# VH-VL binders against q9lss7: the designs that were tried, part 4

Target 1, 226 residues: q9lss7
Amino acid sequence: MGNTSDDDKILSYEDVVLRRSDLDILNGPIFLNDRVIEFYLSFLSTVHSSTTISLIPPSIAFWISNCPDTEYLKDFMKPLNLRDKDLLILPVNDNSNVEVAEGGLHWSLLVYYKEANTFVHHDSYMGVNRWSAKQLFKAVSPFVSNGDASYKECTDTPQQKNGYDCGVFLLATARVICEWFSSGGMKNRDELWFANVKETVPDLVNHLREEILALIKKLMSESVSK

## First folded at step 15 (VH-VL)

Design gk1
Fold by ESMFold2, look of step 16:
Structure gk1 (fold): chain C 226 residues (1-226), chain A 118 residues (1-118), chain B 107 residues (1-107)
Amino acid sequence: as target 1 above (226 residues)
Amino acid sequence: QVQLQESGPGLVKPSQTLSLTCSFSGFSLSTSSVGVGWIRQPSGKGLEWLAYIYWDKDKSYNPSLKSRLTISKDTSKNQVSLKITSVTAADTAVYFCARYPASTFDYWGQGTLVTVSS
Amino acid sequence: DIQMTQSTSSLSASVGDRVTITCRASQRITNYLSWYQQKPGKAVKLLIYYASSLQSGVPSRFSGSGSGTDYTLTISSLQQEDFATYFCQQSYSEPYTFGQGTKLEIK
């Protein structure tokens, strides 16, 4: 009968299953969940189809950060073939204290760019995820470099003005960086994509929820015609 | 380092427009991704957020006062201005400007007292 | 609008005391809370943002904790310069709102 209508499956996209409640999240002033984040990162992977770009799902980034066994981590990372990637997009979440219900989760973005051998952290709320980003950097760095990758905090990252748009900033920033990379990439090593992010993300975040909603509706219509 | 200073008229008559200016140093709205906001404190009362203007010209007002407030910036002078129209005795307060990086106010001026009195 | 309540308006303590100041929000604000210090003749000073993140230049004796609707500022060992009024502010949604303040006085 489909009596639990707010959890009805509405779309299957690249191994992500979206539900009606995900549309409600996008419509409101509501914190974005893992599914919406993963969906849009997967969409960006399709649009910027390249074997040298990897957009890591939130659940995978979380597992990498929290894996206690270095041999299991090595085996897990091997099929990802990260050394062949020129651009690596990693969502960061400050949920390291999972056993205790915390009042707030915060999304940010960690990006590796091979040509600069640099990890860059983008945090839309006053750098509060810096510790979590550092942990993820330390976990991933051996698998993309020989431990010599630089870490940079981008202190000029566009900032959120409320407690529920950090995921929107994450996705907008990821999109701008993917577009930058697909347009040729590398500029000055100190600048990279930073000007593009600063110039584009503030306006994009005002409309991105609506764009993602429109995208989901379009994809739902296309799946019916197949 | 980062410093902000308010200037205002001290005394304003009811129904007039109150004009305030925030002059700041140690940062610029052209080189920093921050804004400037205004907060007021009536005597013996709590703080009330009024408005902000951001480096990208985004601006917002407290809805309870929105029809009377106008915020603007002059980036070349490192100044932000606030106007409050049709003032009454309820607008008597110390007015602060503060740097606004996100939704928090990290550096404040010392405040300027404005009294509305006939 | 989100109301912020500091139930204690005035509190007396001595140098060396551990002091706790509380703040309650009328709805969940998921750690989007700041603490400020206000002294006569001095600029207001940000102490804590995002519930527990210490602002640069703030002594480590200041700490913030809490979640959901209930938040706490703690001064682990009170110093002479800490006698001031302390305000909380929710940064979750506009209009940003403040508690009424807690004045910390020398005993």
Scores: ipSAE 0.770, ipTM 0.887, lowest interface PAE 0.9, mean pLDDT 89
Fold by OpenDDE, look of step 16:
Structure gk1 (fold): chain C 226 residues (1-226), chain A 118 residues (1-118), chain B 107 residues (1-107)
Amino acid sequence: as target 1 above (226 residues)
Amino acid sequence: QVQLQESGPGLVKPSQTLSLTCSFSGFSLSTSSVGVGWIRQPSGKGLEWLAYIYWDKDKSYNPSLKSRLTISKDTSKNQVSLKITSVTAADTAVYFCARYPASTFDYWGQGTLVTVSS
Amino acid sequence: DIQMTQSTSSLSASVGDRVTITCRASQRITNYLSWYQQKPGKAVKLLIYYASSLQSGVPSRFSGSGSGTDYTLTISSLQQEDFATYFCQQSYSEPYTFGQGTKLEIK
C-alpha cells in the first residue's frame, strides 16, 4: 500500500507524470515501473529527435501486442506511421493479462531496423520474454516493410545479475542503439549494433539509475524556476 | 556441449590457502556474455554461493567470505580460479564451478572434494 | 540476505506419482527463482528458471509455478531417474541463496 505521500506528483515531462515513489525506485534496488521506463524513452526521443526514430511507450507496446481486434489495431496504428520509421524501439513486458495493469515482472527490448528489415530482441535474463517479444513482433510486423521482416534473438545480450535491473538494461540498450543509429548506423546485417551493446551496456547499467535520477532532479529544478 | 570440471588439492591444512581451478569447454568467456561461479556444499548441508566472475571484469563475492576469496580468469585457457585464504575445518566441502549466465547457474561441474585437516 | 526454505527435507513417492516440492523466500523475489536437481556423483542440473521457464533438454513432466514468496516444482509423473535431491535458488539479489533441499526417495 504505497503511502499517499509517495504518490505525490513531482514532475510532468511530455506525456509522463512522475511521482515521488518513482524516485524511490531509482534510489533503491527496485524494479523499474512503466512510468520510469516511459519517461526515459521519452527523454531519449528528445535527444534523438529524428523523425525516423520511434520509441514506443510501454503502454502502447503492450496494447499493440494484446489487441484482439485486427481492424481496430489497423486504425490505431495509422497515426504511428511505422512504415516511415527507420528504427523502432519497443519495450517488452511479460504481462499477458490485459485485465491486470502493470502485472509484468520482466522487461526486455524489441528493436526494428528498417535497413536490415529485421526485428532484434534483447533480453537481459536468459530470453524469458521470448514469447512476449514474438507476440509483439507478430502484431507490429504487418505495419513495417509489408510484413516480411525477420525476427531474431540477440544471443550475446548482456545479462543482468539481479532481479531488479531488467528495466535498466532495457533503457541502456535502447540508448546505445539510438546513439548507434544517430552516428550513421551500419549496413552490415550481421554486425549492426551488437558490438556496441556488448561493449557499452555492462558499464552503463552500473550508473544509469543515478544518471536518470539526476536528470529528473534537474528537470524538477527547472520546472520550479519557470 | 558445455562442460565444466573442478580441480583442487583434495587436502589442505588449516590456515593455508586453498586454490581451485575450473576448466571449461563448449563456451568462451571472450565470445559469450556469460560468467563462471563457484558454489560449495558441506557434507549433508545445503549449497552456498561463493563468487562469480563475468566475461568482462565484473566480479562478486559472498559478503560472508569476501575477505578470504579471490576469483580470477584465464580466458586463453578457458579457466577460472578461486583462492580461499586462512582455511578452517568449516571450509571442508565439495566445491562446484558452474556457468553463470544471469544470476543463475545453468551448467555445473561434478564438484571436487576439499578436506581441511591437520 | 534472502532465506530460502524448503519445508520438506525428504519425500517418498512411487514411479508414476505426481510430486510437488515447495520453496518459500523470506521476501518477495518476483519470479527470480530456479530449481536444480542433484544426484550423487553427477553434475547438478538446472531444471527451471524464472519460476516457470523450462531449461532446454529438461523433460516436460517438470514444471514450475508460484509468485511472490511461494514457489512450487511439480513432476507430473515421476520416473525412476527422478529420484534425487531438489534445490531452489533465488536469483533476485546477492548473495544468491539456496533452499536446504528436498530429497525425493523411492517409497
Scores: ipSAE 0.902, ipTM 0.941, lowest interface PAE 0.5, mean pLDDT 94

## First folded at step 16 (VH-VL)

Design gl5
Fold by ESMFold2, look of step 17:
Order: structure tokens, then sequence, then C-alpha cells
Structure gl5 (fold): chain C 226 residues (1-226), chain A 118 residues (1-118), chain B 107 residues (1-107)
């Protein structure tokens, strides 16, 4: 365009480079892109710095779901050491185009918890990502269990009331689950994090965009000053 | 099985408050993560969304009517109520309540006709 | 507000016909679109949500397609019980808005 300041690089955080347009996405009623999703998952990784938690980047989760070569998948998965993880956070996207990082229309979340040997799918819009989540579950399950992990759709997941907040629900749910795990988990294994998600995510999604925006601005200032 | 039924006054005079009740069965706002919404249809016309109330007490109203609308729930009675103040002939319609899981309405009542007339 | 337009208000067809009903949004709604069936004196029935997802209990002869601003409902082989009025609804942003309806009548 005639002015490139909208796409200026504004922050390099771990492996993620954020741009001015990413701030605009957070300010508006706009679908969250891969960069914002990856940024905040990476931030959660630094806050919850346990070696037993893994928050998988969107591009990696997408690639795992769509890898056509089972032998290449095995080689790709080995260095991730997923068998050593107690909690695995996997973003789900309905994108079918492996050549485009930002191709899907809907975000949801797949979570593996080793103690329960269970994958749980959280979808904030009427379960529409169930097929994509199932594909990711099938691709990942052999690398965290002996093929005996259970799969559960959480039908009580907080629901979005518009077409642009699915990414916000993904990030809020991931945050609540990480906090649940880092606080020692629940004593009642039949409920896992479900009560925490149900009680916290609806309010959190009302201000999470503002929180992420403030976080990015703080990190931008610290990168220059320090 | 999920069922909803509207009840209302049938006839309301201009400037009065219209009160509607949705009674439902087959789900509960205490055990289901859903809501109930209201939609109306003037004779021979399209559908107009009015409001919803959700299991977590979140509420929303159509902005064009917001100052006149109040939605509330009685979870123990499986009821949701809608009030519309200062009615005019433009409020004459069939009023539906419907279960609201998200931004979609998956089960509807049969509707109740409300006529605003002198 | 997002305006939903069903340009055809009435459509005549016979049992066994393939029928297509079109809905256009005034802006992109990225598949956040539902289809409803309304018969006189009966509860409105959700058929399709998220543009192409069939509601439980809806016959497979119903399908939804489209993207962006243009969406369609298709009935692959019309049955006697399918004569009704069909509405689209955008579920993308409040206020949720509906098309004006398409009445499917017996030819």
Amino acid sequence: as target 1 above (226 residues)
Amino acid sequence: QVQLQESGPGLVKPSQTLSLTCSFSGFSLSTSSVGVGWIRQPSGKGLEWLAYIYWDKDKSYNPSLKSRLTISKDTSKNQVSLKITSVTAADTAVYFCARYPASTFDYWGQGTLVTVSS
Amino acid sequence: DIQMTQSTSSLSASVGDRVTITCRASQRITNYLAWYQQKPGKAVKLLIYYASSLQSGVPSRFSGSGSGTDYTLTISSLQQEDFATYFCQQSYSEPYTFGQGTKLEIK
C-alpha cells in the first residue's frame, strides 16, 4: 500500500515476529491470526516454564494433522519428546491448505493430560471442529500413549456469541488449563479443569484482547529500554 | 426431549408493558451451558431477534429495542421472561422463544401472537 | 447491522425436484450462517448451522454451501413435507439478523 507502517515489525518474541496489523486485530472485532495465537501460547510457555508442559505452535499442530507420510511424521515427532509431557496444548484449525499458514476460519483447542490418558477437545462454536480435532488426536496419540488414549468432546465448553472470537476462546481456555495444572491440578479427576474453564473463560474473553495488547506494548518498551 | 412454549397476554393496549414467559423442559439453565432467546415475526414479515439470556447470566438485546427490553430468568421454574415497555402497533407480532447454545437457535417454541390495539 | 437478503420470496417446485435457495449477506460472515424451516402452526426447525453443518435429525437431502457473502440451501430431492418457508440467519455478530424468507410452494 502507499504507507507500510501498518505492517511494520513491532516485536520479536521467541520465534514470533509481530506486526502493527496484529495490534489492529486485537483492537477490533477481528478473527485472530496465527501470529497472535502463537505469540500468546509462547508467552504462556514462559509463564508456565515446566518441562512437562508443551504448548504446540499453530503451524506445527497444523502440519502434524496434514502430514501425508507416516514415516516422516515419526521422524518429525521424535525430537518433540511428547511422551515426557504431562500436559499438551494443541491448537486446532479447520485449514485444509498445508501451503498457507493462515488458511482456516475456526480455532479450537485439543488438550492431552497424561494422568487421565485423555485428549479433550474444547470447541467454542457448537463442535464444528470435531473432525479436525479427531484427525489431530489420531496423529498425536501414538506418540504420547500406547494407542490407548481416550478422546472426549467437552460439550460444556464456553461458547462464542460472534464469528470472530474463537481464537480468544482458544487462548483463554489454554491459559486457564495451564493455571489449573501449575496449581497442582484438581483432586477430583472426574472434573479435571472443566469447572475452572466454565467459571473463568466467559469473563476472561471479555478483556483478553486488551490484556494481550497491553502485554505486547510492555514487551515492546522492554526490548528498546533493556 | 427439548420443548419450549410461549405464553403472553394476546392483546395489549398501546403504551402498556408487554410481558412474555417462556416455559421449557428437556434442559435446564443450571445443568446446560446454553441460553434462551426471543425472536418475533410481524404478520407476513421476517424474523427479528430481540434478546437472549445465558446460563451464566450474560444478557444481550437488539440495540434498536434495547431501551425497552428486559430479559430475566427463573432457573428453578425453567422460565425466561421478556418485557417490552411502551408498546405500539409496530410491536404486533408472533413471539417465539428458542434455546440459544451460541449465536444460533436450535429449538423453538410454537410462538404466541400478541396484538397491540386500542 | 448485517443485512441478509433472500432475493426469491416464493418458489414453486414439485416432489422430487432439486431446489436451491440463496442468501446474501451485506458483509463477509465467514460461514456463520444458519438455515431454518418454518411451517404454519409449527415450531421453527434449525436445519443447518455454520453454513454446512447439518443439525441432528435433519435428513441428508438438506445441504448447505457457500462462503463469504453468498450462501445456499439445497434440497436434493424434494419431499412432500419440505413445503415450507426457509429463512437464513447470520450468526456472525449481534444483532443477529434473518433473511426475509423464501416460501417453497407446490407447483
Scores: ipSAE 0.794, ipTM 0.897, lowest interface PAE 0.8, mean pLDDT 89
Fold by OpenDDE, fold request of step 19:
Structure gl5 (fold): chain C 226 residues (1-226), chain A 118 residues (1-118), chain B 107 residues (1-107)
Amino acid sequence: as target 1 above (226 residues)
Amino acid sequence: QVQLQESGPGLVKPSQTLSLTCSFSGFSLSTSSVGVGWIRQPSGKGLEWLAYIYWDKDKSYNPSLKSRLTISKDTSKNQVSLKITSVTAADTAVYFCARYPASTFDYWGQGTLVTVSS
Amino acid sequence: DIQMTQSTSSLSASVGDRVTITCRASQRITNYLAWYQQKPGKAVKLLIYYASSLQSGVPSRFSGSGSGTDYTLTISSLQQEDFATYFCQQSYSEPYTFGQGTKLEIK
């Protein structure tokens, strides 16, 4: 039974409860878990507080992708108002077992851009999540553009060089895309954010763990002061 | 079609510097999010990763050989070079270059034999 | 460093046989494993990446499985051209390391 002290709550941010073990994940060469991913996506949502941008939590994305009941999915999707969104950020995990929480071993990113009516999958490891991404695409597509949206793999996605930074690449890519969108986006359907991702993500991933840690510490200090 | 080809001196004397060149086609380090790595194989032995260089100039070396290795690229010529200083008999091997997309090598050259002998 | 160990250095089989080669990592590598085929005078070929993903152009008789520290390459029906040496490689962390190789020979 791991020392209860190692799993203490350290921060409540929006709907996410971070624990001390999450700091350990960020400090080490360790695979990012759902909580860390959700936390940072939530943070990005606060930074880019546009009603037209939606960053979907990992748990919700997973549920959408694996929902066996079409009618239930329809009801679930109604309050999300995805048709009104110009940009969707969807984390993809390779977990195929709905009974096992956080059982996936690889993160990637699926992005929907309404102006181009296209889904773009960014996988930092040779597109290994293409199946999972397509499943999520099929599940979400009917709710964004009546199912006529296109799907593409971004072949120029920066690639990870280890087995534990896929989550970092996901978050870095998400950040860059959100920034791109907030800066006005591009009307060129062929270029979109691809150049930005290619240029920025490789450097960003080198320090993003540290940046996230610093953010958490800052938020913790602010919480104590209140 | 992706192709890689190694070139080297064939024979090197102890304490000298070994220079290897990898020429490739079918992809470019200016446009592709890939790298090129070097792997060697002593006769009758397994494979040993040496180094890689990525399109964005990111480099990495096997820690066991880091002090002796220098990897570089000439994007305009589609070439990657590897230098190994202070070679010994232990550096005798077939040297391979391979395309490096993501901690994996998806296309390889045929290799070039390098013998270190006095 | 992560050590990679293949169960057998050599294996004899006949055309049509089902062949299995195993690879063990000294630590968990969470599916970040590749399989390669090496033939004399030929370029090494990537067969499988991420434990079970088949590389483009590789015949479907090749498959990969496993998890944690233990992984397997399977050839469902051995063909004449499949006699070669096979290597596993962990892609989890640097330095990247390979198994010692398994030479598949004709029985």
Scores: ipSAE 0.929, ipTM 0.960, lowest interface PAE 0.4, mean pLDDT 95
Fold by ESMFold2, fold request of step 19:
Order: structure tokens, then C-alpha cells, then sequence
Structure gl5 (fold): chain C 226 residues (1-226), chain A 118 residues (1-118), chain B 107 residues (1-107)
């Protein structure tokens, strides 16, 4: 945590508690932390159908990737009801990959779409999270399919041009996919949401930090009025 | 099979405008989510990034030269061009173009030498 | 601007040797580092991106490591074709900047 006197709680939203330092992260050229990622995924959960879409918090995705025992994993996964969901949004982090020089520094996105029985990985920096995404895919697949789901790297995923916006790409991509699903979903098994992501995410990432800041400020003012 | 080739004037007089063209094959800016950038190397010195232009028309310039640089693309011809105005002897270098997927340059041309001399 | 420093301008080695080339950034670049090989008369080649990811078609004797501000390129068993100049590049923020190079010569 940051400075004790500067890092007071500013908002409780669903199960996420935001702090003053989170505003500085959003306003600067700074790598997005777990709290900001979880906050916006929780917001997307309230905007879209929670009965058909599950947006998995970073801490949950990390635990699933690193669970040491199959029996513990089964007990953990059962309350999540993932088989009841048509779309799963899973953040990927490179924290567990020993082949990277320093882990915990790159966000990407793994998405399961039940109608296509397919996991798709979106990585905004040259596919560097492929190993971590594959591990998460292997851990989750038995709980949403019969172990027969396809895995696909989306090679035309929009790419970041700096070392601090991977979380912004994760959130922008998640938002576009949720909007695609909520507007009717699959028209073409070979394209899914790929064209929508390619055409929308590059512009969205240019102002998403500002949008999230404005959203937080709006929610703070609504919380005070109670 | 990705190939890039630089084309330039060889010799340019001071105060003139230097025009460079990158012709490439094995990828297209209309179908690939990549860009093309320019890097130069003065004789016996290190590499200096100049600019990129991306498939979605985004472009960026090294701030130290920004007022003199213009990058453009012709997607139908698989070409990217760089113009440098008001050249001096300090602009003498080998000029490279390179494919730019994300903040990194994965395929380079052979380079073209440009000498600024009266 | 992020300054990239390669403290060794030249290094002598023999075929079969293990060689390490170092690169230091003026601030943390959190794995956003690439390594390039430049030979006279040849196009520059990308070897490593994101500190440790090997570019397609690059021999497995090349590897990258490091963290924070300090990064290394290792060649586990030098071959005749590996004598070249090696540059690091930070890919963390614009302007992208390069080290001054380390020339690897036959001992």
C-alpha cells in the first residue's frame, strides 16, 4: 500500500474498495493494478447480464492458475457455477511464468464463449502471455466443457505501444466483447468478436482511463448523497 | 518472407529536403495489425528512432526531430515514406525502415546511406 | 527520455565460448527490452523481445534475462556467424532508445 494518510478509501463498489492512489494510477502513464482491473470488470458485470456473463476477478484467475491440487480446485470452482455461463472473461497475468524475466508485469485476456466452445486469448504485446493463458485454459476448461474446448490465439489483437497500457487494453477488449455478446453474439463462427475488437479497441484505449476516472467520480458523488 | 527495402537519394545538399521510401512485401498495412518505422545510424554511432506510422493511421515522431519529420503511407502500393526538411551534415546516416508490431522492430531493411554534403 | 547504456563497447571471444552482454536503463522498464544483432552488409535482426522472449527463427543458444533496469543477452556457445554488434532497445516509452552497441570480435 501507498502513503497511509494519502491512501484512504474513496469508494466501495460491489466487493472492490478503491483508494485515492488508484486515481493517480488511472491519471498517469502507470501500470494498472488489480484493484482498478477488478473495479471495472465489476462495473461491466452490473451493466451486462450477470446470469449469462462471468467476469472473473484477477485474484480468482491467479488462484485458479496456481492451485496445487485437483480436489481443492474442484471445491473452489463449484460455487462459481461456470457451466451456467455463456461467456467467461478471465484476466491473465504472467506472475507464474518462470520463463519471463520478471513476472507480474503483463496483463492479457482469456475469453470462453460457450456457443463456439472456444477459448480465445487476446494479448496486446506480441503474444508474451501465451504460456500463462494456456495454463489458465487447461485449468478452467474441465469446468465449462468436457475437456474438448478449442484454444485460439487472436493474432490481430490491437497492440500496445508502451509498457504501461496492457491493463487498459485488457479492459477495453473485455468491454467490446461484452457489448458484442449483449447485442446478439455470434453471426460467423470464423470471426466471433474479432473484427469488433480490431476496429474499436484502438480508439477506445486512447480515452478509457478518462472514462474510468469520470465513472469513479460519478459513483463517489452518488455514495456521498446517501 | 517479410522483406523491406529502403530507397533514397544517396547525396543531398544542406538545407534541402531528404525523401525516403520504404517498399515492403510479405505483409500489408490493410490486412495486418502492424506498422512501419524509421531508424537511422550515423557513421560509427548508435541507432536513433525517428518515426512510425501504424495500420490504423496512428503516427508518432521522435520529439527531438518532430518539427522536421513527416511520415506517410500508401497502403495500396505497400510503401511508407519519410521526409526530413532542412537537412545538415548531422543528418548523414544509414536510414533503415522496419516493421513495427508493438514498440519493437521485428524485420528490417538493409539500410540506405544518405550523405549530406555541399 | 530513457537512456540505455551498454558499458562494454567491445568484447573478444572464441567459437564455443559462453558470452554475456549487459544493458542498463536509466529507469525501470519492466521487461520492455529488445536485443538486436547487426552485421556489416546485413539487415539488423531482432533476437529477443520483452527481455526474454526469443524471436522466431533465432537459434536457441541466444537467451535474454534481467529485470528492472539491468538486462543481459547470453550466447551459450558462440558460432562463427555470431560475431557482430549487439544493441539493446527499451520498448517501454517513446522515444524508443537504443544502447550504443557491443561489438563481439574473434579472440
Amino acid sequence: as target 1 above (226 residues)
Amino acid sequence: QVQLQESGPGLVKPSQTLSLTCSFSGFSLSTSSVGVGWIRQPSGKGLEWLAYIYWDKDKSYNPSLKSRLTISKDTSKNQVSLKITSVTAADTAVYFCARYPASTFDYWGQGTLVTVSS
Amino acid sequence: DIQMTQSTSSLSASVGDRVTITCRASQRITNYLAWYQQKPGKAVKLLIYYASSLQSGVPSRFSGSGSGTDYTLTISSLQQEDFATYFCQQSYSEPYTFGQGTKLEIK
Scores: ipSAE 0.822, ipTM 0.909, lowest interface PAE 0.7, mean pLDDT 90
Fold by ESMFold2, look of step 18:
Structure gl5 (fold): chain C 226 residues (1-226), chain A 118 residues (1-118), chain B 107 residues (1-107)
Amino acid sequence: as target 1 above (226 residues)
Amino acid sequence: QVQLQESGPGLVKPSQTLSLTCSFSGFSLSTSSVGVGWIRQPSGKGLEWLAYIYWDKDKSYNPSLKSRLTISKDTSKNQVSLKITSVTAADTAVYFCARYPASTFDYWGQGTLVTVSS
Amino acid sequence: DIQMTQSTSSLSASVGDRVTITCRASQRITNYLAWYQQKPGKAVKLLIYYASSLQSGVPSRFSGSGSGTDYTLTISSLQQEDFATYFCQQSYSEPYTFGQGTKLEIK
């Protein structure tokens, strides 16, 4: 739930509650928390609305990859209807402690594309999340395929130059992939969205914090006027 | 397979411009999402990062020397160059170039000694 | 700027010893820490990135650990070729900065 009384709630958007400290995170050279990540993924879900696209919240992806009980996982996954999805966007975090909600240090992105029956991992820092991404892939694959999906590490993923922009790279990459999919996508397995990501994400990450901040302020203004 | 090699003048007089070239093989800035950076080491001292230039033309400089540094690339020749203007004895060092995939330097050249002396 | 401190400038050890080299950052760098090996007249070699990720081709006797501000490089069984100077580097923010180095010498 929320922070102390000093950290005012500023916006309720879908299932996400943003706080004033989240604006500070976006303004500064600060690691993006899971609230900002979930907010923007939820926003992308409303922009690219489709019953065949699912952008998975960070908390859900974390639980899927760390669930110790296979029967509990089956019950948890059933209502998600992942077999019906053509595109899954899954944030990856390197948090190894299930008891610490904001304990992760690095964000990356795992994407499933049904037409290619392939999971693709995008890591903006030298592939350091590849183990975490592989665990998530193994946990999710049975629920989107018969366990026969391929796994690919995208070595051309744009790379971060600091220790606090990995979340920005995650969100930029997710956005480019959603735009690629919504525009019809490329129809060959070796190209997919890779060229679009390589060509677009480097420039996008330079101003995405400002864009998200402006979006939040716009939504706050619209909420007040109603 | 990745190899980098520095080329420089060896000796430079104070107030002149130091020009360095990094020639590399085993990767290309046109086909790899990496960059090349420069690091120097004065005799018996630590390492100091100077600059990088990236495959997408992004570049950055150490703020302490930024006004004197210029980095550029020639992708077709697999070369990156660094210029340091108005050199003094404090610029005497071994200069390394290194491949820069992200905020680390995974493959380095052997270094080239540059002495600033009258 | 983030200052990187290696409090030990040199240490002596014998082949077969377990050796630990430490590095402290002036602020939290959240595992954005690399370790390098330098021998005279040779190219610097990346050993470890992201605190604990082993660079390809580096022997498994090298490992990295730590968190927050305090990081260590461990050589589990020292070999003759491991006598060198070791530097840490924070990769968290520009300007990237290095520790002063720890020279590992034959006892």
Scores: ipSAE 0.805, ipTM 0.902, lowest interface PAE 0.8, mean pLDDT 90

